# VHH binders against q9xw16, part 123

Target 1, 132 residues: q9xw16
Amino acid sequence: MSGWNAYIDTMTAAAPSIKRCAIVGAADGSVWARTEADNVFKASEEELKTFVALFNDVTQVPAKGADIEGVHYVVPRTEESLIFGKKENTGFFAVKTKSAVLIAVYEGPNEVAAQVRKAVESMQTYLNNAGY
Short names: E, the ipSAE of ESMFold2; O, the ipSAE of OpenDDE; V2, 0.75 times the mean of E and O plus 0.25 times the DockQ between their complexes.

## First folded at step 9 (VHH)

Design y17 (framework vhh_6fv0_2)
Fold by ESMFold2-Fast, scan of step 9:
Structure y17 (fold): chain B 132 residues (1-132), chain A 119 residues (1-119)
Amino acid sequence: as target 1 above (132 residues)
Amino acid sequence: QVQLQESGGGLVQPGGSLRLSCAASGFTFSDYWMYWVRQAPEKGLEWVSTINTGGGSTYYKDSVKGRFTVSRDNAKNTLYLQMNSLKPEDAAQYYCARGLPYPRSGDYRGQGTQVTVSS
C-alpha cells in the first residue's frame, strides 16, 4: 500500500456516505490514490486532467457544471479552492491543496453533505500544512 | 533520517489487552497525522487507525471500533495503540506509519511489533 491509500481509508471512515474518492495531482490529474474494489473511482485520465484544470479559473465552473465519472453535475457556486456539485441524490466535493486535488463522491440527502465536506476540508488543511 | 520504532507486542489470549508504542524521530512529529496498519500472515496491509496532529480526532477500522484507542504524546514524540478485547483475527504484525507523497513507493513505517492471539 502507498502512503496515500491510508488517507483514502481515513476519509471514508470519517464520512461513510462517501461512495468513491480519489487524491489526484493538481497539475495533471494523475491518480495518487483512489477507492477500489466494489466502489472503485472510475474517472478516466482525460476526465481528471480536464477536471483539475477547472481550478485554474473556478469562476467559470457554475456556468458549465462539472463532469466526474461520466456524470454531469450542476455546480451552484465555487470558492477559491472548492468545487462542489449535485445531481439528484448524488454529489461531490473537490478541494485543491498546493499539489493535490481531493475528490469525494457521495450518495445521500443534503444532511450528510456537510459531514463529507468537513472530511475533505480537514484533509485539505492537513495536506496544505504538510506542504502538499 | 525518519525513524519509527514500534514496541509492546506479545502473546495474549482472546479477550486480553496490549498497549503498543511507536517512538518517532528524524521529523517534526507534531506536524503529521499518524496511523497504525497491520499485516497478518499471507494477507495484505490493512489500515487500523489514524490520529490527527493534535490528537483530538481519531478514526478506526470498523472491526476495531470500541476496542482499540489511538493516542499520541507530542512532547515525547510517541504514538500509542491501546488494544482491548483482542480477537484471534487481530493477530498481525503492527506498524506505525506516516504517509508519503505519490509517486514514492510505500510509506515511512517502522520494523513492526508482533501481536499473537491464542487460547
Scores: ipSAE 0.016, ipTM 0.376, lowest interface PAE 7.1, mean pLDDT 84

Design y18 (framework vhh_6fv0_2)
Fold by ESMFold2-Fast, scan of step 9:
Structure y18 (fold): chain B 132 residues (1-132), chain A 119 residues (1-119)
Amino acid sequence: as target 1 above (132 residues)
Amino acid sequence: QVQLQESGGGLVQPGGSLRLSCAASGFTFSDYWMYWVRQAPEKGLEWVSTINTGGGSTYYKDSVKGRFTVSRDNAKNTLYLQMNSLKPEDAAQYYCARGLPPLRSGDYRGQGTQVTVSS
């Protein structure tokens, strides 16, 4: 068991509507942990490198959107350490900590999205408080 | 099954340098964040440094920043701590540890290697 997989399990238990998720390095997009098997998070190394670089200037993201797992998402707005997007009934939340980016892909309506956002922001707070 | 073996400690003068190594076996080294922790005489266990799975993110106790550098070689299952400008307050038994992030002390430690700083 990878040490970071316990945190993947914690997020998916807190928000069961998360279909796939990953924890990646903020500097390079290297995968620390991700969902596997039937729920494999299938973003490529180069896609993740590009994605984490979006946090260098989040204000540019709404004009361009964001790509995760080969799917282009509309990003309606961003916050300093938060990028989120929607495509029909699917969406994602990505949050940056000091050293990591947490990405959660979910399916469902707005009330489900709120639960997913709360789960990833809670983990973001926990990791930041622990120095990550 | 998990084994961590530290080496590289010794006696050094203030201002000197040492390089510690930690050889890991019994687990997939590249899946774990690794830690250096130390226990000085008359003090508790102290976190010193952390390195992520890929080696691209490193963290340090404030008092060692700029003097210590942690690194890892995943192909060799080895963790390193380069210690420069050593001070008497750095004298301690040094342990490498593995653990679940964001834990600072780790879930398993090796036997340690002794660092003594005196003149």
Scores: ipSAE 0.013, ipTM 0.178, lowest interface PAE 7.9, mean pLDDT 84

Design y19 (framework vhh_6fv0_2)
Fold by ESMFold2-Fast, scan of step 9:
Structure y19 (fold): chain B 132 residues (1-132), chain A 119 residues (1-119)
Amino acid sequence: as target 1 above (132 residues)
Amino acid sequence: QVQLQESGGGLVQPGGSLRLSCAASGFTFSDYWMYWVRQAPEKGLEWVSTINTGGGSTYYKDSVKGRFTVSRDNAKNTLYLQMNSLKPEDAAQYYCARGLPPWRSGDYRGQGTQVTVSS
């Protein structure tokens, strides 16, 4: 229950529609914690390094979209330190803190998406307040 | 007073091995999950591995899986990191840490131990 895996467990308990998620380093995309086993988050460190670099200028992301786990997502818009995307019945929310990026992949309609966003943003607030 | 003291770093060629140790005092070591973290020059602090209280559950950064092994000896209050097949990108100052993240500067003590990988 301890370590960065405890935060993965906290997010998935708060929003059960999260299928896979991870906490990665903001500077390099290094994995700090991720869902495992039947819910394994499959992004490579190379893909994650590319993904976290998107936070250097989020305004460019809607024109190009974003790739997570080899899946290309349409990104309709971004907010400061928030990238979210959709592909059919799946989607993701990614938020940046000072030192980390939290990524949550979910399945379901827009009502489900709102709950996932709240869980991810709550964790973002916690980590920022803790200096990460 | 919590104290953590790292040792075992050094210079090694690519493909070489090192074994790091962390001597813990000032708390009941067997009650805590322990962590190895590292910091390369001009980079942030990176998580490397985690081990639970009994040593039966271990977790690793993807780039070190299969090469690094974390272990602990609760009778000796010591945490270990066996590093095999070292790569240049593994070069960093290595620290051990106690408790739940996020790690504060006070969660690890001393200067860490430096690992250099060069030919």
Scores: ipSAE 0.010, ipTM 0.146, lowest interface PAE 9.9, mean pLDDT 82

Design y2 (framework vhh_6fv0_2; at its last look DockQ between E and O 0.60; V2 from the best seeds 0.00; counts 0 for: pae E 2.3 > 2)
Fold by ESMFold2, look of step 10:
Structure y2 (fold): chain B 132 residues (1-132), chain A 119 residues (1-119)
Amino acid sequence: as target 1 above (132 residues)
Amino acid sequence: QVQLQESGGGLVQPGGSLRLSCAASGFTFSDYWMYWVRQAPEKGLEWVSTINTGGGSTYYKDSVKGRFTVSRDNAKNTLYLQMNSLKPEDAAQYYCATGLPPPRSGDYRGQGTQVTVSS
């Protein structure tokens, strides 16, 4: 019942600027957990499948940007398992684990981005160590 | 074989304190993040607090921040929740939990311990 949702709550508590987030399957974009209710993470199944496939070659992503929740983000840079997107006063961090992609959409100036990245990477490290 | 056993609940007046314990067995406790969830009558499970493997990072639901403290003793395979300044809204069945495989079937948690806040 509270299964993977506790990880969603943990990430939003770790970085209050996170407004929506999700844990999705790395192979198919299937939603394992997401923010709900007043802050529903609204990405479609088709959009998530396309999004997680970006991790097949992150070096191509800065040239074309990324879409999530019907919003197009510029991608200033990527790392092997991380995509950072920006649009105006919002952005996202997405990280890949062995089995999942963690997506956190935040609002606020760039100074909060480090807190969001730390929250997502802490969970990434834990899930990888646990075999996910 | 995974077992989680909560204890330490009881009846307390508003403003009082309780310390919950969670005894863990059947898995390598120190390798896992642990969390507390609670359920009031006719409500869904509500996340309360999370603690990482070493105890260096703790996270709280906003309504309990500053009043509750999560901790762990990895040598004793035990998770704790110190609950101070208790309010009627904190009354619930409290469960400790961890997310072990399989991920989509939910978490492992015990039978819970009841916290009742009444004047």
Scores: ipSAE 0.457, ipTM 0.760, lowest interface PAE 2.3, mean pLDDT 87
Fold by ESMFold2-Fast, scan of step 9:
Structure y2 (fold): chain B 132 residues (1-132), chain A 119 residues (1-119)
Amino acid sequence: as target 1 above (132 residues)
Amino acid sequence: QVQLQESGGGLVQPGGSLRLSCAASGFTFSDYWMYWVRQAPEKGLEWVSTINTGGGSTYYKDSVKGRFTVSRDNAKNTLYLQMNSLKPEDAAQYYCATGLPPPRSGDYRGQGTQVTVSS
């Protein structure tokens, strides 16, 4: 098991409502680790390159939304290092660190979303402090 | 050079207890999250538990929750796993690992300590 796989496992244990997640390179969207087996994160290489590029100008994202795993999400607002969206019963949180982007796709209501956001932001803080 | 040395494994009967230790050196232990992972015969490597830098946040694989407790002693650079109510499915080689990514391909893991659960 790589160090990055342990991060995926930790994040999903912290928020069991995460259905799929990944840690990808901030520069190119290359996958460092992702959920596997029946919860495999299925975003294409091209989709991930497009997605991480959204962090270069997050102010444009609410007007057009974001695509993850072929699903188009409405993005209500963004912050410098945070993009999140909702599509019916499904949502996502994506945060940027110095070197990585963490993406977590979840299902459920607003209370579930808050737990997922907390897990992703806690991991973001740790990775930034570790130099990633 | 990151070095991790596990100990405390052994043979116990179902329902028994063991306490595993991991002695860490070669890095600033108190700055990193630590993990326990295990590998059972004929199975892949499984994550078991995570503990944050201060020991205040812990996370567990669902099947061990309530039975296993991870802790750390930053003054001694040591990670622990208290295993209670052991089941046959817990039999595995147990490894500690650090949240510091390897400098090249491979894992920052120790040699492991064997846990056997048999009556």
Scores: ipSAE 0.154, ipTM 0.566, lowest interface PAE 4.6, mean pLDDT 85
Fold by OpenDDE, look of step 10:
Structure y2 (fold): chain B 132 residues (1-132), chain A 119 residues (1-119)
Amino acid sequence: as target 1 above (132 residues)
Amino acid sequence: QVQLQESGGGLVQPGGSLRLSCAASGFTFSDYWMYWVRQAPEKGLEWVSTINTGGGSTYYKDSVKGRFTVSRDNAKNTLYLQMNSLKPEDAAQYYCATGLPPPRSGDYRGQGTQVTVSS
């Protein structure tokens, strides 16, 4: 178990609606840690490589959406270091730090999205301040 | 050098309480999230709790919610874990830990402190 695994567990504990999450390298999508066991984050390395590359030009992402774990999500809008998507009663938040991308996949009504966002952005802020 | 030293473990009966401490040195303690992990016999290392820099946000493993409380004293560079209503399944070696960025990248934890809950 690495510290990144602890951060995965921390992030999942921050919002009950978070079902799966991962911390990956921003440069290449390499998996640093992910949820496992009953809630395995299933995105492939190749998919993640493509996903993290979306942050190179987030302005284009709403037009084409984003794929995570073989699921296509509509992306209503983006921010410089934030991509979020929706699909029915599910969604994801992805935030970019200096060196990493944090991804949280959640399930629930739209009302839970705010808590998920807060969880990932809190960790984003910490990691950025810490140099990650 | 980063140093973490756990203490406060011991033998207790089910339903008993322990308070673990972790003395930190060699880094700016107040700048980092801290977490507790534990390793029970024949089990892997598992996350128990995390606390943010200021102590305003705490996170817990489901099985310890309502029983364990993590806290910190940044002035003393000390992390705490109050463990109440202890169960046999809580028996483990407990470690305090943190992750540091470059150039000191890595995970750090102490030697741990043993918690035993009698049956």
Scores: ipSAE 0.796, ipTM 0.900, lowest interface PAE 0.6, mean pLDDT 94
ESMFold2 (binder alone), look of step 10: mean pLDDT 85; pTM 0.857

Design y20 (framework vhh_6fv0_2)
Fold by ESMFold2-Fast, scan of step 9:
Structure y20 (fold): chain B 132 residues (1-132), chain A 119 residues (1-119)
Amino acid sequence: as target 1 above (132 residues)
Amino acid sequence: QVQLQESGGGLVQPGGSLRLSCAASGFTFSDYWMYWVRQAPEKGLEWVSTINTGGGSTYYKDSVKGRFTVSRDNAKNTLYLQMNSLKPEDAAQYYCARGLPPYRSGDYRGQGTQVTVSS
């Protein structure tokens, strides 16, 4: 038996530059799975609830940025189901599915970001097809 | 209401075969990945197999590869597990589960179907 953690493992294997990631409920930000131990994803329940609410109106996000794990990221633009941000050489991609939000924090230059985005969007497709 | 009902278990000799079925209702079956999981006496739940929405992608626990085949009939809302070359270690209660990538402890729906393999 296994849980949602296999999704975490799949994304990390597909994009090794992912440092930390989580799968959370879209309605409430409840954690379904996250990286643990040396790569623990440390966002608080309050922060995640605030973060998933950003998907209610992504057009407002670039003006204010987004906070993940207590770090403020500049969000240059958004798409309907995608929020991403950068802070120097670190960044994140977050995508919304029917019932979940996938968050991946990575480190590396812009060419690395493209691989992370592809991995996260592939998982978004998988979850939507699974009814999540 | 979501319902999953397993059937097809029974007693078989080592090397024998069984075909399990899972009848689904209360949701759009073709939208979900489906799983087979099992639990032997005094052991934890164990993932056995996964099938995607269309049935074109299948995944198996290493110890059952080449012996078990998962399939689905979306027109009949039914999931199947063909079990060949059964071994004593395959004896367990078998459950189907909806859209758990992969299965989580306690997320099975019904009472399952019992598979017994004589030693």
Scores: ipSAE 0.000, ipTM 0.137, lowest interface PAE 12.3, mean pLDDT 82

Design y21 (framework vhh_6fv0_2)
Fold by ESMFold2-Fast, scan of step 9:
Structure y21 (fold): chain B 132 residues (1-132), chain A 119 residues (1-119)
Amino acid sequence: as target 1 above (132 residues)
Amino acid sequence: QVQLQESGGGLVQPGGSLRLSCAASGFTFSDYWMYWVRQAPEKGLEWVSTINTGGGSTYYKDSVKGRFTVSRDNAKNTLYLQMNSLKPEDAAQYYCARGLPPHRSGDYRGQGTQVTVSS
């Protein structure tokens, strides 16, 4: 059977415009799996701890934005378990499950963003149904 | 050779406590996430808890949150599960397993330790 890296591979296969992604613990931002090598996800442990804490009250996020890999993103709005943002030609989608936060950084126009969101939300549903 | 040995099970009354241990050998324990899973009579395997390599991140099945605490001692190659406020529905054979999530059953599960909750 497969480890957490197989889920990274599944998301990137579903949305090829994902440049980097990670699965991290919802409680502390610990990295379970991430893209590596030429597509290494570079967020620090401290940054990820701060980022996952945003899900404690997503309504506050649009006023302050969000930082991923040292890049500040404008967050136009949030949903109960979804934070997304944009900076120029790059963007991200982050979704919370019971035990994890999935983060996908992509590059491309709004049409590409829809595919990335679908891939991340599909994985969110899968993990929630699996009890994560 | 890779080996996991569970211990600490027994008979306890509802509301009681037990501490389970899992002794690991044959691999670098500190390189692996560890799991506790259980199987009640005539039921399937059920994930209970997960702990990361350093012990700083822990995850629990909703029904055991606040009652169970997983921990590890990498210097002793040992995984623990502290079980408080035990309920009849917690009665099961408990197994430790090594591996990375979402492999909840993990590879190289031990023989298990029996937990019975009854008067």
Scores: ipSAE 0.013, ipTM 0.183, lowest interface PAE 8.3, mean pLDDT 84

Design y22 (framework vhh_6fv0_2)
Fold by ESMFold2-Fast, scan of step 9:
Structure y22 (fold): chain B 132 residues (1-132), chain A 119 residues (1-119)
Amino acid sequence: as target 1 above (132 residues)
Amino acid sequence: QVQLQESGGGLVQPGGSLRLSCAASGFTFSDYWMYWVRQAPEKGLEWVSTINTGGGSTYYKDSVKGRFTVSRDNAKNTLYLQMNSLKPEDAAQYYCARGLPPVRSGDYRGQGTQVTVSS
């Protein structure tokens, strides 16, 4: 538990445009780690439970969008283990591993989005290989 | 076969120092976060320290901060724990593990190395 914050720090160091980030349980949306203090990730328990359930059928997500921290994001398309969205100057990438969902909220243009996606997908690969 | 072999434990007096090593083989060491955990007789597993893939980020249990330093040498596939100012409460079997700090029983690797602190 206390060591999960190390993975949050790694993602934010790899992509400084990440403003808020969390690692949550894939089955229930329980928070394992999140950014704190001035960058606190503020999603509710109900919202996270709803969000992780989107990975049960990602094909439905573009029609409905996704809510993170009370913000409704347009989701233009999904991949089997990846949901991403954009709203004005903010965006997110969320990826599912065997046991977890990683969520990164960023601010900035398309160029920084590519960096954030790479950071999140690299951590997804690492955690899957570690059995999580 | 994934193998982790700890060494460097021993008997020291309070205030003494030890350097533990963990030799890794059977996997790409540089792709994994590594950590140190310990277990004293009749006590549960305790997470001690974590180090990221490149060695630039390190994390410690509050009671060992300032006394213990974790490091790694990816070219040698070796993890280290420098332990200074050892206290009787640090006496334990020390294990290294790949991946996340131990949140499940039995998901660390290796036989461990014993650290005893007494006068």
Scores: ipSAE 0.012, ipTM 0.224, lowest interface PAE 8.4, mean pLDDT 83

Design y23 (framework vhh_6fv0_2; at its last look DockQ between E and O 0.73; V2 from the best seeds 0.00; counts 0 for: pae E 2.6 > 2)
Fold by ESMFold2, look of step 10:
Structure y23 (fold): chain B 132 residues (1-132), chain A 119 residues (1-119)
Amino acid sequence: as target 1 above (132 residues)
Amino acid sequence: QVQLQESGGGLVQPGGSLRLSCAASGFTFSDYWMYWVRQAPEKGLEWVSTINTGGGSTYYKDSVKGRFTVSRDNAKNTLYLQMNSLKPEDAAQYYCARGLPPPKSGDYRGQGTQVTVSS
């Protein structure tokens, strides 16, 4: 398995509320790794290209929301390299590195969101420091 | 050139313990997350554990959590896996691996060390 797959496993272990996640190329949304088997991350190539482009101007994202896996999320908060989306009892965190976007889709009440955010931000920091 | 060399495998009975080591050279060990993977006969590679650069965060596959402990000594460029309460399903070739390689690089892992758990 690729080293990227180990980071998928690491994220799901770090935050059990994460149900699906992926590492995709920041320029084109190409999938480097994702959850597979029973919990396949099913975003299309075109959807992922549109999604990663949201980081080109995060200030516009709260007004229109974001789509992942055909699901529309309200985006209550963005930061320069982070998008947080919510829908009912589910949500996502997405963070951008130099070369990649890390996406984690979770289920659970708002109390688990901090654990999910910590998991993706820890990996964001590592990738950025490694030049990715 | 990146080099990783695993050691410490062997034959143990169920319930036994082993400590695996991974000696690293050819890169700045302390800059990388490290992980352990394993492969049983006729199975694919399976992730076991990850440790961040400083060793402050460790992560485990659910089936080994509480029994295995990953650690590192950055002064000695060495990664460890303490394996306690071993079960027959833990038998595999164990590999250490450096975190995420660049796109043109091959897999950065060693030759592996065999863990056998005999009933």
Scores: ipSAE 0.425, ipTM 0.757, lowest interface PAE 2.6, mean pLDDT 87
Fold by ESMFold2-Fast, scan of step 9:
Structure y23 (fold): chain B 132 residues (1-132), chain A 119 residues (1-119)
Amino acid sequence: as target 1 above (132 residues)
Amino acid sequence: QVQLQESGGGLVQPGGSLRLSCAASGFTFSDYWMYWVRQAPEKGLEWVSTINTGGGSTYYKDSVKGRFTVSRDNAKNTLYLQMNSLKPEDAAQYYCARGLPPPKSGDYRGQGTQVTVSS
């Protein structure tokens, strides 16, 4: 098994409401690891390239929204290295590190969003400290 | 016993080339993603490159893209890093590593091989 999958496993263990997750390259959106099988993260290479480019200027994202796995999400606001969105009962958190973007798609009420955000931001901190 | 042994470092002038090797033993090499990481004097450990189990997917630090190429030979349990157009900022101790990216506890690194770039 690839070493990057252990980070995905850590995030999903910390926040079980995460349904699909990926770690992708910040420069090009190349997939380093993703959930597979019944929980496969289905974003195309073209979509991921477009998505990671949003981090070049996050202030533009709330006006346009963001697309993940062919689903258009409303993005209410952004932070320097954080984009998050909501679409009915689904949502996502995406955080940028030096070299990677972590994307977690979750399902559930707003009460679980805080756990998902914490899991993703904890992993962001770990990867930044590891030089990624 | 898990072992990783790097070789191929040395002194080169700016613009020169080196090919690093990492000989792996004591584990099933083909089951692991492999990494090249480096540490310059008085600096932290930094990631350089990653290669997946089969060698078909490779990833690079932005500053080395187009200059470095990682590859592996699973039949020989060996990882390689071809370094072209070397710059002074590439001077460092280079380590190969298995498993999760550093500094994760439990990751294994070898003793390293020294790369010096000076005129």
Scores: ipSAE 0.015, ipTM 0.148, lowest interface PAE 7.8, mean pLDDT 82
Fold by OpenDDE, look of step 10:
Structure y23 (fold): chain B 132 residues (1-132), chain A 119 residues (1-119)
Amino acid sequence: as target 1 above (132 residues)
Amino acid sequence: QVQLQESGGGLVQPGGSLRLSCAASGFTFSDYWMYWVRQAPEKGLEWVSTINTGGGSTYYKDSVKGRFTVSRDNAKNTLYLQMNSLKPEDAAQYYCARGLPPPKSGDYRGQGTQVTVSS
């Protein structure tokens, strides 16, 4: 177990609606840690490489959406360091830090989205302050 | 040098309580999220609880929710884990840990403190 696994578990515990999580390198999409066991985060390295590259120009992402774990999500809007997507009763929040991208995939009604966002942004802020 | 030292472990009966402490030094304690992990015999290391810098947010493994409470005293550079209603499956070596060390995937942990639960 790496230190990053503890942060995966922390994110997962932050909201019951969060089902799968990953922490990946912002530069290349390399997986630092991910949920495993019953809720394996299944995005491939190639997919993650493509995904993290979306942060190079987030303005274009709403037009084309985003793919995670082979699932295509509609991206209503983006922020400089935030990409979130929706598909039916599922969605994801992805936030970029100085060196990482945190991804949380959630399931539930739209009302749960706020809690998921708060969880990933809290960790984002912490990691940024810590230089990561 | 980053140092963590756990204490407070021991032998208790099922339903008993223990309070673990972790003394931190060698870094600005209040700048870091801290967490507890444990390793039971023949099992892997598992996450137990996390607490943010100010102590206002705490997170728990499902199996310990309602029984364990993590807290911190930044003035004393100390992390705590109050463990109530202990079960045999809680028996493990408990470690306090700080993330974000180099290399990227590592952490800092102490030597641990042993918790045994037996009637």
Scores: ipSAE 0.877, ipTM 0.930, lowest interface PAE 0.5, mean pLDDT 94
ESMFold2 (binder alone), look of step 10: mean pLDDT 84; pTM 0.842

Design y24 (framework vhh_6fv0_2)
Fold by ESMFold2-Fast, scan of step 9:
Structure y24 (fold): chain B 132 residues (1-132), chain A 119 residues (1-119)
Amino acid sequence: as target 1 above (132 residues)
Amino acid sequence: QVQLQESGGGLVQPGGSLRLSCAASGFTFSDYWMYWVRQAPEKGLEWVSTINTGGGSTYYKDSVKGRFTVSRDNAKNTLYLQMNSLKPEDAAQYYCARGLPPPYSGDYRGQGTQVTVSS
């Protein structure tokens, strides 16, 4: 174990509407930590490698969408270090740091989405400041 | 009980070098990421560097990049911080810690080792 699961616990405590999340390597999509037990994050290694590569050119993502855990999400727009999408009652926010990508999958209305975004952006700021 | 014992601090002049060591006991050292933090007088704890379990991945505070090198010897249960080109702003008590970098700084043990940079 890497000890990175404490960061997962921090994000889920800050935004309880997060159903599943993970911290993965920005270069290769390798899993550093993920939610476990009843909320296990199910993405394959190949899917995560493909997903993190989207951050190489986020401007292409709205035309293609994004796949997480075998679910295809519509991505309405992107920012340089942020990809977010929605599929029915579920959505995700993914942010890139220097070395990592944080992915949070949530369920619920717009106010819940705002809380999740705040949680992942706060962690992004912390990890960037820590040199990750 | 987890114990971490820092050593290697001292007085050095600007531009000088020091090598800090951290001897770990009470846990399986090779199973944990390790990191260094420092605290200067009247300032909060500041993260300095992190190293993964095998030593192949290292991370640094921007202001120390290129000057500090973290490394580990899992056979000896020891963590190191090589500090080159020391500046007055590097003067602090340095602590090694187990696991994640801050905000989880309360997870470490020991007194730390003092680094003073003055002419």
Scores: ipSAE 0.014, ipTM 0.215, lowest interface PAE 7.5, mean pLDDT 83

